# Designs tried in a protein design chat: VHH binders against RNA polymerase II C-terminal domain phosphatase-like 3 (CPL3). Part 7

Target 1, 181 residues: RNA polymerase II C-terminal domain phosphatase-like 3 (CPL3), of Arabidopsis thaliana (Mouse-ear cress) (q8ll04r923to1103)
Amino acid sequence: FASQKLSLVLDIDHTLLNSAKFNEVESRHEEILRKKEEQDREKPYRHLFRFLHMGMWTKLRPGIWNFLEKASKLYELHLYTMGNKLYATEMAKLLDPKGVLFNGRVISKGDDGDPLDGDERVPKSKDLEGVMGMESSVVIIDDSVRVWPQHKMNLIAVERYLYFPCSRRQFGLLGPSLLEL

## First folded at step 1 (VHH)

Design D7 (framework vhh_vobarilizumab_d1)
Fold by ESMFold2-Fast, scan of step 1:
Structure D7 (fold): chain B 181 residues (1-181), chain A 122 residues (1-122)
Amino acid sequence: as target 1 above (181 residues)
Amino acid sequence: EVQLVESGGGLVQPGGSLRLSCAASGFTFSDYAMAWYRQAPGKGRELVAGISSGGSTSYADSVKGRFTISRDNAKNTLYLQMNSLRPEDTAVYYCARSYDEIFTGEYYFDYWGQGTLVTVSS
């Protein structure tokens, strides 16, 4: 079927945002984050969030709000994550508080159950099943080539957005995080 | 046929040490981030320590400075060295494989071991 817009598939983690669990944040950084979040709440476009229910800090990539507004005029926007449905839903609400950008186009490949209940396998790769249009009409923005084994020609690989110190350590990176700058 | 098998748990006195091992098979171990989780009696599950495919480590505040996560890619084995053990460390410890390097959700883990019991008491 003919589509008037190209599809743009957006990875969540390390592409649009970076998250850290409360227990992964040192006490000195927690105090700095609380002060930054309090200042951030007064801005018209917020970038730093503390989610009590999820036990998690989330920092949006700089320029994200302008990017999403402009991209939504040219592309049909999709969110794609290897995370679970609850995480995907909460991040979609955060990025699209008016419900006008993604319009339910949120794909999650994670498991909604308790993974310790058994030896449970979850998907390790992404594909374009569930995205409308021809493969040649899809653009993908993701920090990882590994998760797109069949669609590398559609992929714009971006530099990982790593804001929290624990995130830099998890990727084997030396030096201070963006939080520490 | 991915399999994770924990060993090294047991009874130890407060202030003692234990080394847990997780033998991995059925996949290219060096390509994956790995983690240790624990679940204490009457408590929820918590992430104890994680190690990326590149060797970066992350620790829960409750174990930082006492526990060390490490990996031996040649032996396909994950380790958790536990020092200065406390009664509060009593839990079943689980080895888990992650397809995500930042450990932002339990649901990024696709395989879990059966667990090994660690009891810290005098």
Scores: ipSAE 0.000, ipTM 0.151, lowest interface PAE 14.1, mean pLDDT 76

Design D8 (framework vhh_gocatamig_d2)
Fold by ESMFold2-Fast, scan of step 1:
Structure D8 (fold): chain B 181 residues (1-181), chain A 118 residues (1-118)
Amino acid sequence: as target 1 above (181 residues)
Amino acid sequence: EVQLVESGGGLVQPGGSLTLSCAASGFTFSSYWLAWYRQAPGKKRELVAGIYSGGDTVYMDSVKGRFTISRDNAKNSVYLQMNSLRAEDTAVYYCAAYSLDEYGMDYWGQGTLVTVSS
């Protein structure tokens, strides 16, 4: 077979970003977040977002913009989430406001409804359905090995990105979050 | 520790030119988004021009075709070449740096005054 351009499949939750619902954030942390978001709002490379229509905060992983710029030149980029279609669509717009990085290559496995349903709290499996080309031409970046039972050889596991205190509690972790530092 | 130092501001006649320079220290310059903002008396601070780590640029509509932003990673410097200056360009110009690799931190210079008048 002729060689094909490599595909890079990127997990959203806890890999590229971390999100928290408004009601999961303590009032003291909400005050800090509002000040940080106001400072961040006018920048072209934003890292902190407040989504009124979805009722949630989203914090992007440090280095994400540099990573996406470089990766897009070498790979055909795909987004993959166990979240619902609304969440996947909004996160894709956030990461690719010009519509040139993913070109509709966004896979969501969650049901319509709560945008945070089907994340790492509710274990499910992922597969390469919807990714065109040969499996040998695919690289996957995800924080969870267990959701890729048939594609472990293609997987680069990364450290979970947990910015919000509620996210640390979600994974049974003790101690301060990145927000609290 | 981190410093952004602007220079090149001054008084210039309408139709004239100025080059603003910003010298950076204390951080990894090549990975930062860099920009020039301005603030005129009684007005809010606004983005004039920005340059991405890869060299792509963005400009405010009123300065397109007149201003050019550039960077020199070897010298840790960013520049704003301002041509065909107008009275409306009178403002304090600020250099800003935003990290692609850090936790959304940005740095600002102290500003340099540009006055366009006869």
Scores: ipSAE 0.005, ipTM 0.247, lowest interface PAE 9.8, mean pLDDT 78

Design E1 (framework vhh_vobarilizumab_d1)
Fold by ESMFold2-Fast, scan of step 1:
Structure E1 (fold): chain B 181 residues (1-181), chain A 117 residues (1-117)
Amino acid sequence: as target 1 above (181 residues)
Amino acid sequence: EVQLVESGGGLVQPGGSLRLSCAASGSIFSIYAMAWYRQAPGKGRELVAGITSGGSTSYADSVKGRFTISRDNAKNTLYLQMNSLRPEDTAVYYCAARYWGSEYDYWGQGTLVTVSS
């Protein structure tokens, strides 16, 4: 009589949120961010955070709170990131402050790879090791197809969420960032 | 933002040992992946050893078995233990830090290691 749910694996960076280090943000944009963050504190659901202890800004994807609430009723939620365990843990706490959505189902690959590998032509890959259940019962949401070379049939690729100007430059994009819109 | 200061460089004879230290300040050390790079006269900068925030280590083939990278998060310090030093290890050694999701490394000013021969 145990309730059976399909698993939903969620990428963190550029899928659920976008982060930028303090030194990657220009002074003019820092001024805008501080004003937006102050206004955001008055909203029913927060989307913009300044983490002094991590030295970073984090902007959540629009609609994320409603998405997570609805998805948690249909799926067993997992977080999956190429980031390290500390980053993954902090983002999990941000997205799930009561600890009821993910229940420790957080996978981080940043501690397994070469931390300073500069070869962008050989991207790190993800796999379903550590996700309980059959592959056929798993749905993956990620902004990158390249990191899931063996699981493309399970993958729903989403538009990359790039809020900060430095993130747009990382992907070679023209025009203003979402912060500037 | 993290600031890095290297120390421990000096003159040593072939076959000798040195321990380099890199003191980090200005941010939480434990969240950074750390590495040692070196640059010999007339050559480009090369990766010597890396350590993840979780403690996993990697080494260049030229130093594997001779050098050991380690970190002490309580002291905000990165170390490189260099054993069986060779004249070709002569270089300025740089400490580097990378936060996950950053394209750019933070660098120290470097410390000179001279292996005389």
Scores: ipSAE 0.000, ipTM 0.134, lowest interface PAE 14.9, mean pLDDT 75

Design E2 (framework vhh_gocatamig_d2)
Fold by ESMFold2-Fast, scan of step 1:
Structure E2 (fold): chain B 181 residues (1-181), chain A 117 residues (1-117)
Amino acid sequence: as target 1 above (181 residues)
Amino acid sequence: EVQLVESGGGLVQPGGSLTLSCAASGFTFSSYALAWYRQAPGKKRELVAGISRGGSTVYMDSVKGRFTISRDNAKNSVYLQMNSLRAEDTAVYYCAAKLYSWRYDYWGQGTLVTVSS
């Protein structure tokens, strides 16, 4: 009597959403973001958030709400991030305010939020340790192949979602960001 | 079925020593970070000491130099060696196991440590 859904492991940053710290956003873009966020608040499905207590902006990937609804019916959803515990917890609440999609299945490799997760002797890479079931029953969606050295066969690499100008510069990309289009 | 069983608590005089142990079963012990928390009457539960999967340790400032956390993966056990005990160390001590941030912490039943003359 062990019927389990397949597991779907979802990367947070650059896969489901893109975030930028307040100090990484130029004044001209901050004004545009404030106007867009005010308009977004009136929509039935929100995609742009300003988190004062975290000092950052977060933009959700287009189609995310429909994707999560459909995926949750087929898969046991997991969130996985190299970000800290505070960031992971806040993003999980944002994506799943009722706590029914992920059910605490949130893995963070962060630093200051949980000092035990930041062990310097452990490489900064992702693995499937702590995900129940056989490795062959897991699907991973991430924008980076490098962080999954042992699980490339399970990985669906997606186009990196870069909304903010600072994120494009972080990856050495030329041209306008999605915010600027 | 996960189980954490603590032992070693009791009454000790100021300046004395105690060793707490926590025996774990029902999970892959070596994959978990382990911690000792304590709760004194009327206070919030607080982290006393923690040990990562790789063996790195963290301590509350008031216990640094007096307490030592260690783990034995072969015995599925975590230990807290407490030296130079003070009245302020009086509390119920809990063993906890944590696998990153995606799973609920496993907790032991707690063991009472009383430092009193």
Scores: ipSAE 0.007, ipTM 0.226, lowest interface PAE 9.6, mean pLDDT 76

Design E3 (framework vhh_3k1k_2)
Fold by ESMFold2-Fast, scan of step 1:
Structure E3 (fold): chain B 181 residues (1-181), chain A 118 residues (1-118)
Amino acid sequence: as target 1 above (181 residues)
Amino acid sequence: QVQLVESGGALVQPGGSLRLSCAASGFTFSRYAMRWYRQAPGKEREWVAGISGSGGSTSYEDSVKGRFTISRDDARNTVYLQMNSLKPEDTAVYYCARKYFGTLYDYWGQGTQVTVSS
């Protein structure tokens, strides 16, 4: 029935968080990140993670923990990524360590693969296949309008969250990253 | 050393064709999905085309579908982008990228300039 919660579809990369491979981070920035991560580790709400097994740093968007907690009371939360299932699963665990926010509502467009050397499925445009309910009852939060060609009326486009210098270079942007400020 | 080197960029007239090449070295090329991106003057970098490591799957940005074709030659460690029916809006620096995992790309080439103008 239509009396249930509205669905909220959340993009992972550049919307909820930003990640960078160890080999994409300059030595000077690595030193800064290690100090910030040590300080962050003691906080009840962590935002900076170093994943040894994936060889990457992940920085969560400011305010994410409060946002997810409040949004989960109003919406059925879904995660959506153009990445593979392994990456989506790891990020879902990070954002929802108790397994109560998303309840398995994680959509990944890529094939499973080795995180260091995998043949991954080519990214496609996003659509609402796999999201239950009427399209008029779905809200989407994503940094890219281009990947949602048929659902622009449902889309809240947010500013890309680009914390790492390599991420800014990926989009060809000028000026310092949030890490460098 | 992992290296990606793009080539083939040129000045072409609207309606023309051009083939870009990306020569890869320093890794097992056949195990990686490869992507082409472009960056127009004053714009952010955008995805154009992708091909799986097996070559069995390809995908394209909507604005280039039917005009561009991505392919690979694993014996030569090269990925190609065949561009047909070029438009002024296709003017950009084109970049080759090696996919890592998730939505991350662990290596980018230096780029090759394509200019479509009469």
Scores: ipSAE 0.038, ipTM 0.457, lowest interface PAE 6.0, mean pLDDT 80

Design E4 (framework vhh_8emy_2)
Fold by ESMFold2-Fast, scan of step 1:
Structure E4 (fold): chain B 181 residues (1-181), chain A 119 residues (1-119)
Amino acid sequence: as target 1 above (181 residues)
Amino acid sequence: QVQLQESGGGLVQPGSSLRLSCAASGFTFSSYWMHWVRQAPGKGPEWVSSISSSGGSTNYATSVKGRFSISRDNPSKTLYLQMNSLRPEDSAVYYCARHYEGSWLFDYRGQGTQVTVSS
């Protein structure tokens, strides 16, 4: 019987969810999103959110609720974002409304307090300061290998989750987004 | 019913090699990433290695990189872990684990196979 858990560090943007500012969404897609959000409100587990106070849409990755429940049994969960503290706090509350998954283990490395800029990736390196000091090994899940310069870290690279058309364009991708399908 | 059955563990001397196998059934093996995880007595679980559904991508814990090699045979629905240059600190119960598309950790875990490295 083991009482110890590994630490699992989860990237927010393009890993657990994808967000788009209101001004990045075309009017035709805004109409589709409003209808989808209205339908999503009636589901027991929500995946699409419209945040008036942050001026943004957020779409959670499919399977996220099951993933978080199972991961929390095996790992001590941490959230990591290059976004600002306000964005990190709101996304943590969204993913963990009962406050039982992350228990305040939220790391934000954003430059300023502007919530409209908090969901954007910044060209900074990530590190495990604030997680280091645990006696367990650390596992990291992120869509970008480039932001983790230490090759000794246990990194699992996942496919970038891009739901919104503007996010696909940001990464130079052609073809329809998941929203457009 | 999803089943994962590990085998290949045993007692070996430091510097030895072992090949672990995991036989999968009850799901489309070729559609899932697979993982190896180990747990030593009195310790929490430690992730060891991962392999993509096609086998085209592999990842390793720093403690085993260069010594261990993960592979899979999708036609036979078998996951492998080739362990070379074994050290006493590699002693643990080794588990294989499955996850599906859109999930990044395992949803099923096998019963495990014991590896003991001792002189």
Scores: ipSAE 0.000, ipTM 0.147, lowest interface PAE 13.9, mean pLDDT 75

Design E5 (framework vhh_8h5u_2)
Fold by ESMFold2-Fast, scan of step 1:
Structure E5 (fold): chain B 181 residues (1-181), chain A 121 residues (1-121)
Amino acid sequence: as target 1 above (181 residues)
Amino acid sequence: EVQVVESGGGLVQPGGSLRLSCAASGFTFDYSDYAMGWYRQAPGNQHERVAIISSGGSTNYPDSVKGRFTISRDNAKNTGYLQMNSLKSEDTAVYYCAADEYFEGWLEDYWGQGTQVTVSS
């Protein structure tokens, strides 16, 4: 038997990046973001993006490029989101423009469920369906323990990455966001 | 999320020395993989960079502090330092540290609460 890479399942929102819709950003912060995005364009590795077609700002978690490079050498990388397929696809392209890190290993749960049964059909949890290999060979990185009810022993819970003020308010946090510091 | 805590600030006389410490936690891999920087802000002024040290140990300083300030790191302790010598009244500011994967990159995401340095007789 030959040794194989372990699988690493990565949550997108609040784990690898933080996004905010244009209408969630105050005009004062919009001006700051535009200047910061201009400066960011000159860097070898970009962290701040403005998506006109999706109407949103995306800020990558600091250290993400170094993390993905190192992790891809040790693990088969998977992206896993409760967001819809369009969002997942755009974020996968952002993180892996050459398609060599994830190789199509992107799971989006936002499109699952039966809309005829109403909102109750929207998925509330994640599982290892679609991840190839033995369960014991999987490591999960996510900011939420509650979405992994069957796989808590495989989970490394990370602190939520909240860059935008609206994201801090979403989680009931007081004080300035990283953008406001 | 990378968190940083600054310490070592205080009151010092002109020509004196002070050593600031920046304790870091929450790194996805090793502390040694991140660049560390020191910034300062005096009342009414914009933030200005005073020192950066890369993951490989390369350092950079603006002319205002070259020869007086020395940035260093102890990867075993997950701590960065700023040794400040020949302090001037114009060095009075709140000093912030930041951690980033870039030598000259975006550091606001890791801003701590700062440590006050006052240079006055």
Scores: ipSAE 0.000, ipTM 0.098, lowest interface PAE 18.9, mean pLDDT 74

Design E6 (framework vhh_7w1s_2)
Fold by ESMFold2-Fast, scan of step 1:
Structure E6 (fold): chain B 181 residues (1-181), chain A 115 residues (1-115)
Amino acid sequence: as target 1 above (181 residues)
Amino acid sequence: QLQLVESGGGLVQAGGSMRLSCAASGFTFDYAMGWHRQAPGKQRELVAKISEGSTAYDDSVKGRFTISRDNTKNTVYLQMNSLKVEDTAVYYCAAEWDYEGLDYWGQGTQVTVSS
C-alpha cells in the first residue's frame, strides 16, 4: 500500500521554455539578448541562457521556478520531449541542476544528432509508454493537443511560449515577439 | 485551486504612501497579474498590470503607482505614492490564467485616503 504522488508529465519545447539556434537570431536581436543575459545573471533565479556548446539561446517561461517547486510537492515530475536525448538531458540539467525534481524521469523521442532538428523533422505522437503507473493517475501539460491523441482527458493544454521572433514565424504568427516587448 | 490574498490596505492621509501585496497560492506559472479598483458608485477599473518585462498603468496613477512582481514568491505588489482622496477604493488583485480563459480574483482590500 504505497502512498505516492500522482505523475505530472511536462512538455519542454514551447511549454516550459523556448529555444532558438544562433543562426535563427537576427544580429539586432543578438545584441539585445546579450545585454539581457548579462543582466539576468544577477537575478536570484535565471531565465535566459546562452549555450555555446549547443549553439542556442534558451528562455525559460515566466514563473517556472515557482511552478516546479510547488508541482514537485504534489506530483512526481516527468519531462517529455520530441527532441533528441542530448537536448532532453541538457534541458533537464538546466531545470533541475541538483537532480532532485525529475530523478532520471526524462523521455526523448528524437533521433541522435542536432537536438532541435528532431522535433522539426518528426511529427510523431506522444504516449505514456515509459511512464510508470496507471494512465488515470497522470496529468499532462503540453502546448499541443495534437501530439496526445489517446490521452486528451488528462491533458492541460497551455498557450505556446514563444519568446524568440523565429519561433513566432515558425507558427505563422504576426506581430512582435516577447523579446521585442 | 488558485487563490489570491491581498494585504496592506487601510487608512492613510493624503500625500502619504501605501504598499499592497497579493500572494498567489496553488501552482501558477502562466499568468499576467493586475490591480483593479472600485470606488463607491463607480465601475471597477484597471489600475496597473504586469507580465514578463512589461507594465501598464492607467493615466490617473501613472508616475504615482508602481507595480512589481517577485516571481520566486509568486507575489505582486502595488506601491502607491502621493495618494489622493480620489484613490479611495476597494483594490482587487487579479490573475489572467492562460488556459481556458479563467480569471482569478482576490477578495479585495479597502484603501481609504483622508484629507
Scores: ipSAE 0.000, ipTM 0.128, lowest interface PAE 15.6, mean pLDDT 76

Design E7 (framework vhh_vobarilizumab_d1)
Fold by ESMFold2-Fast, scan of step 1:
Structure E7 (fold): chain B 181 residues (1-181), chain A 122 residues (1-122)
Amino acid sequence: as target 1 above (181 residues)
Amino acid sequence: EVQLVESGGGLVQPGGSLRLSCAASGLTFSSYAMAWYRQAPGKGRELVAGIYSDYSTSYADSVKGRFTISRDNAKNTLYLQMNSLRPEDTAVYYCARGPYEFLTDYWEFDYWGQGTLVTVSS
């Protein structure tokens, strides 16, 4: 039948959070991160996490907890990532520890090995396959317009969230990271 | 008392530039997200740009690449640098303080300024 509610599709990387592998973080910044994580642990809502299982630091975008609570009352929330299933599952648990926000609506594309990828000039793209409902009932929040070539009218582009110095370098940016500010 | 006061609006030719300021008094500024909204006559308010407490920024597609939001926590002042102005940018511009950072206009704002008029006309 007709969709009962609008769907909201949320990109993970550089939209809801920013992550950096342990080996991508300089020792001086690791020292700062450990002190900030200890301070953050005492706050009502945590934003900085150290994942031993994945070998990475994750920093949540400011205001994320209030945003997810309010959005979940208006939309069916979906997570969408080009990361692998392990990453998607861990990030979903992080953002939704009680399992009430996404309810299994998590799409990960990082394990897609079916096509032989001989043409690295063409960036990988996202589509709405796996999202229930009509396209007219879907809103997308992502930092990258280019990964949604067929769905630009449904897209709310947000400024890329880059907390770690290695993430800024990945995008060719000059100047200090938010960690260094 | 808590006040947000906008300034810097005026008449400008298409392709011109303006810098808007929003002075905050009587409130904590540095720990809050701040935003610029605009409202054209007979239309609802729309989010133009937002800046989070960690200095991350967000822009409406219509202004991205032309407008720059910034903040000076020592002066309790929010800025909007507006370049390559178009007639469709004509509106009253408001600054607003959010209790929380935002990705959409679903955030609640606890304080609003009175607005400053920007007219882009030849």
Scores: ipSAE 0.000, ipTM 0.110, lowest interface PAE 16.9, mean pLDDT 75

Design E8 (framework vhh_gocatamig_d2)
Fold by ESMFold2-Fast, scan of step 1:
Structure E8 (fold): chain B 181 residues (1-181), chain A 122 residues (1-122)
Amino acid sequence: as target 1 above (181 residues)
Amino acid sequence: EVQLVESGGGLVQPGGSLTLSCAASGFTFSSYALAWYRQAPGKKRELVAGISSGGSTVYMDSVKGRFTISRDNAKNSVYLQMNSLRAEDTAVYYCAKYPWTGEDLYYGMDVWGQGTLVTVSS
């Protein structure tokens, strides 16, 4: 008979990675990013990407590769984003190059607009529509408790991953970004 | 084996034109974004133009209106048409594959081949 595995729903933005549009990056920071990207080219697992079609830089959270490997052994992995389908699809490919982790389990609530549209930076409601199984068998990892008003009991809140200076300013934070450290 | 082979460089007078070609092999060409970079002596390598798998393009400000990037998926080739060339365009031009798909994570390389030299001077 069929066996049931716990589902793990993973938020993309500020949980697994942080992205910044080209026009949100100051010239001095772009020079730093270019140098860091050159260094990153030599690594077997890359963490810093420049996406020409989407007009953005993407930085993966440290430890992400080990986390995804561990989590995939215990859970059926799902990606969830308020971003558009293009953004969700490309981030899924980036995080799962062999197609073995998510298997098409990607939920996008955005439309065909800019993947980093200002609306995505305003807290929005999320729900588990499209995730199969009993609600009690679902675990959610997200940086925001406010976007899950109906599922707080299933939520593991993580510290927001804010790599780019523009992302820190977006959340009203002072001090240097991780890019500047 | 991933390979990008550049060609079309040469010596041209200011105001002249050149077309650079890049022949690709060893990967699913249509799935990847491609770009042209250049590096002048003593300077950092910089992005000149990029083209997505869907055909959207991006250009550095100093070449907008003068350079055009294009691709031919049937020929596994990407091109850079350079018009109204200036002395500051003198550099080695490199064809690069961007990490548009996760497959790039295993190679860690965005620049392939030896490049092609473009010299703009009288």
Scores: ipSAE 0.000, ipTM 0.118, lowest interface PAE 15.7, mean pLDDT 73

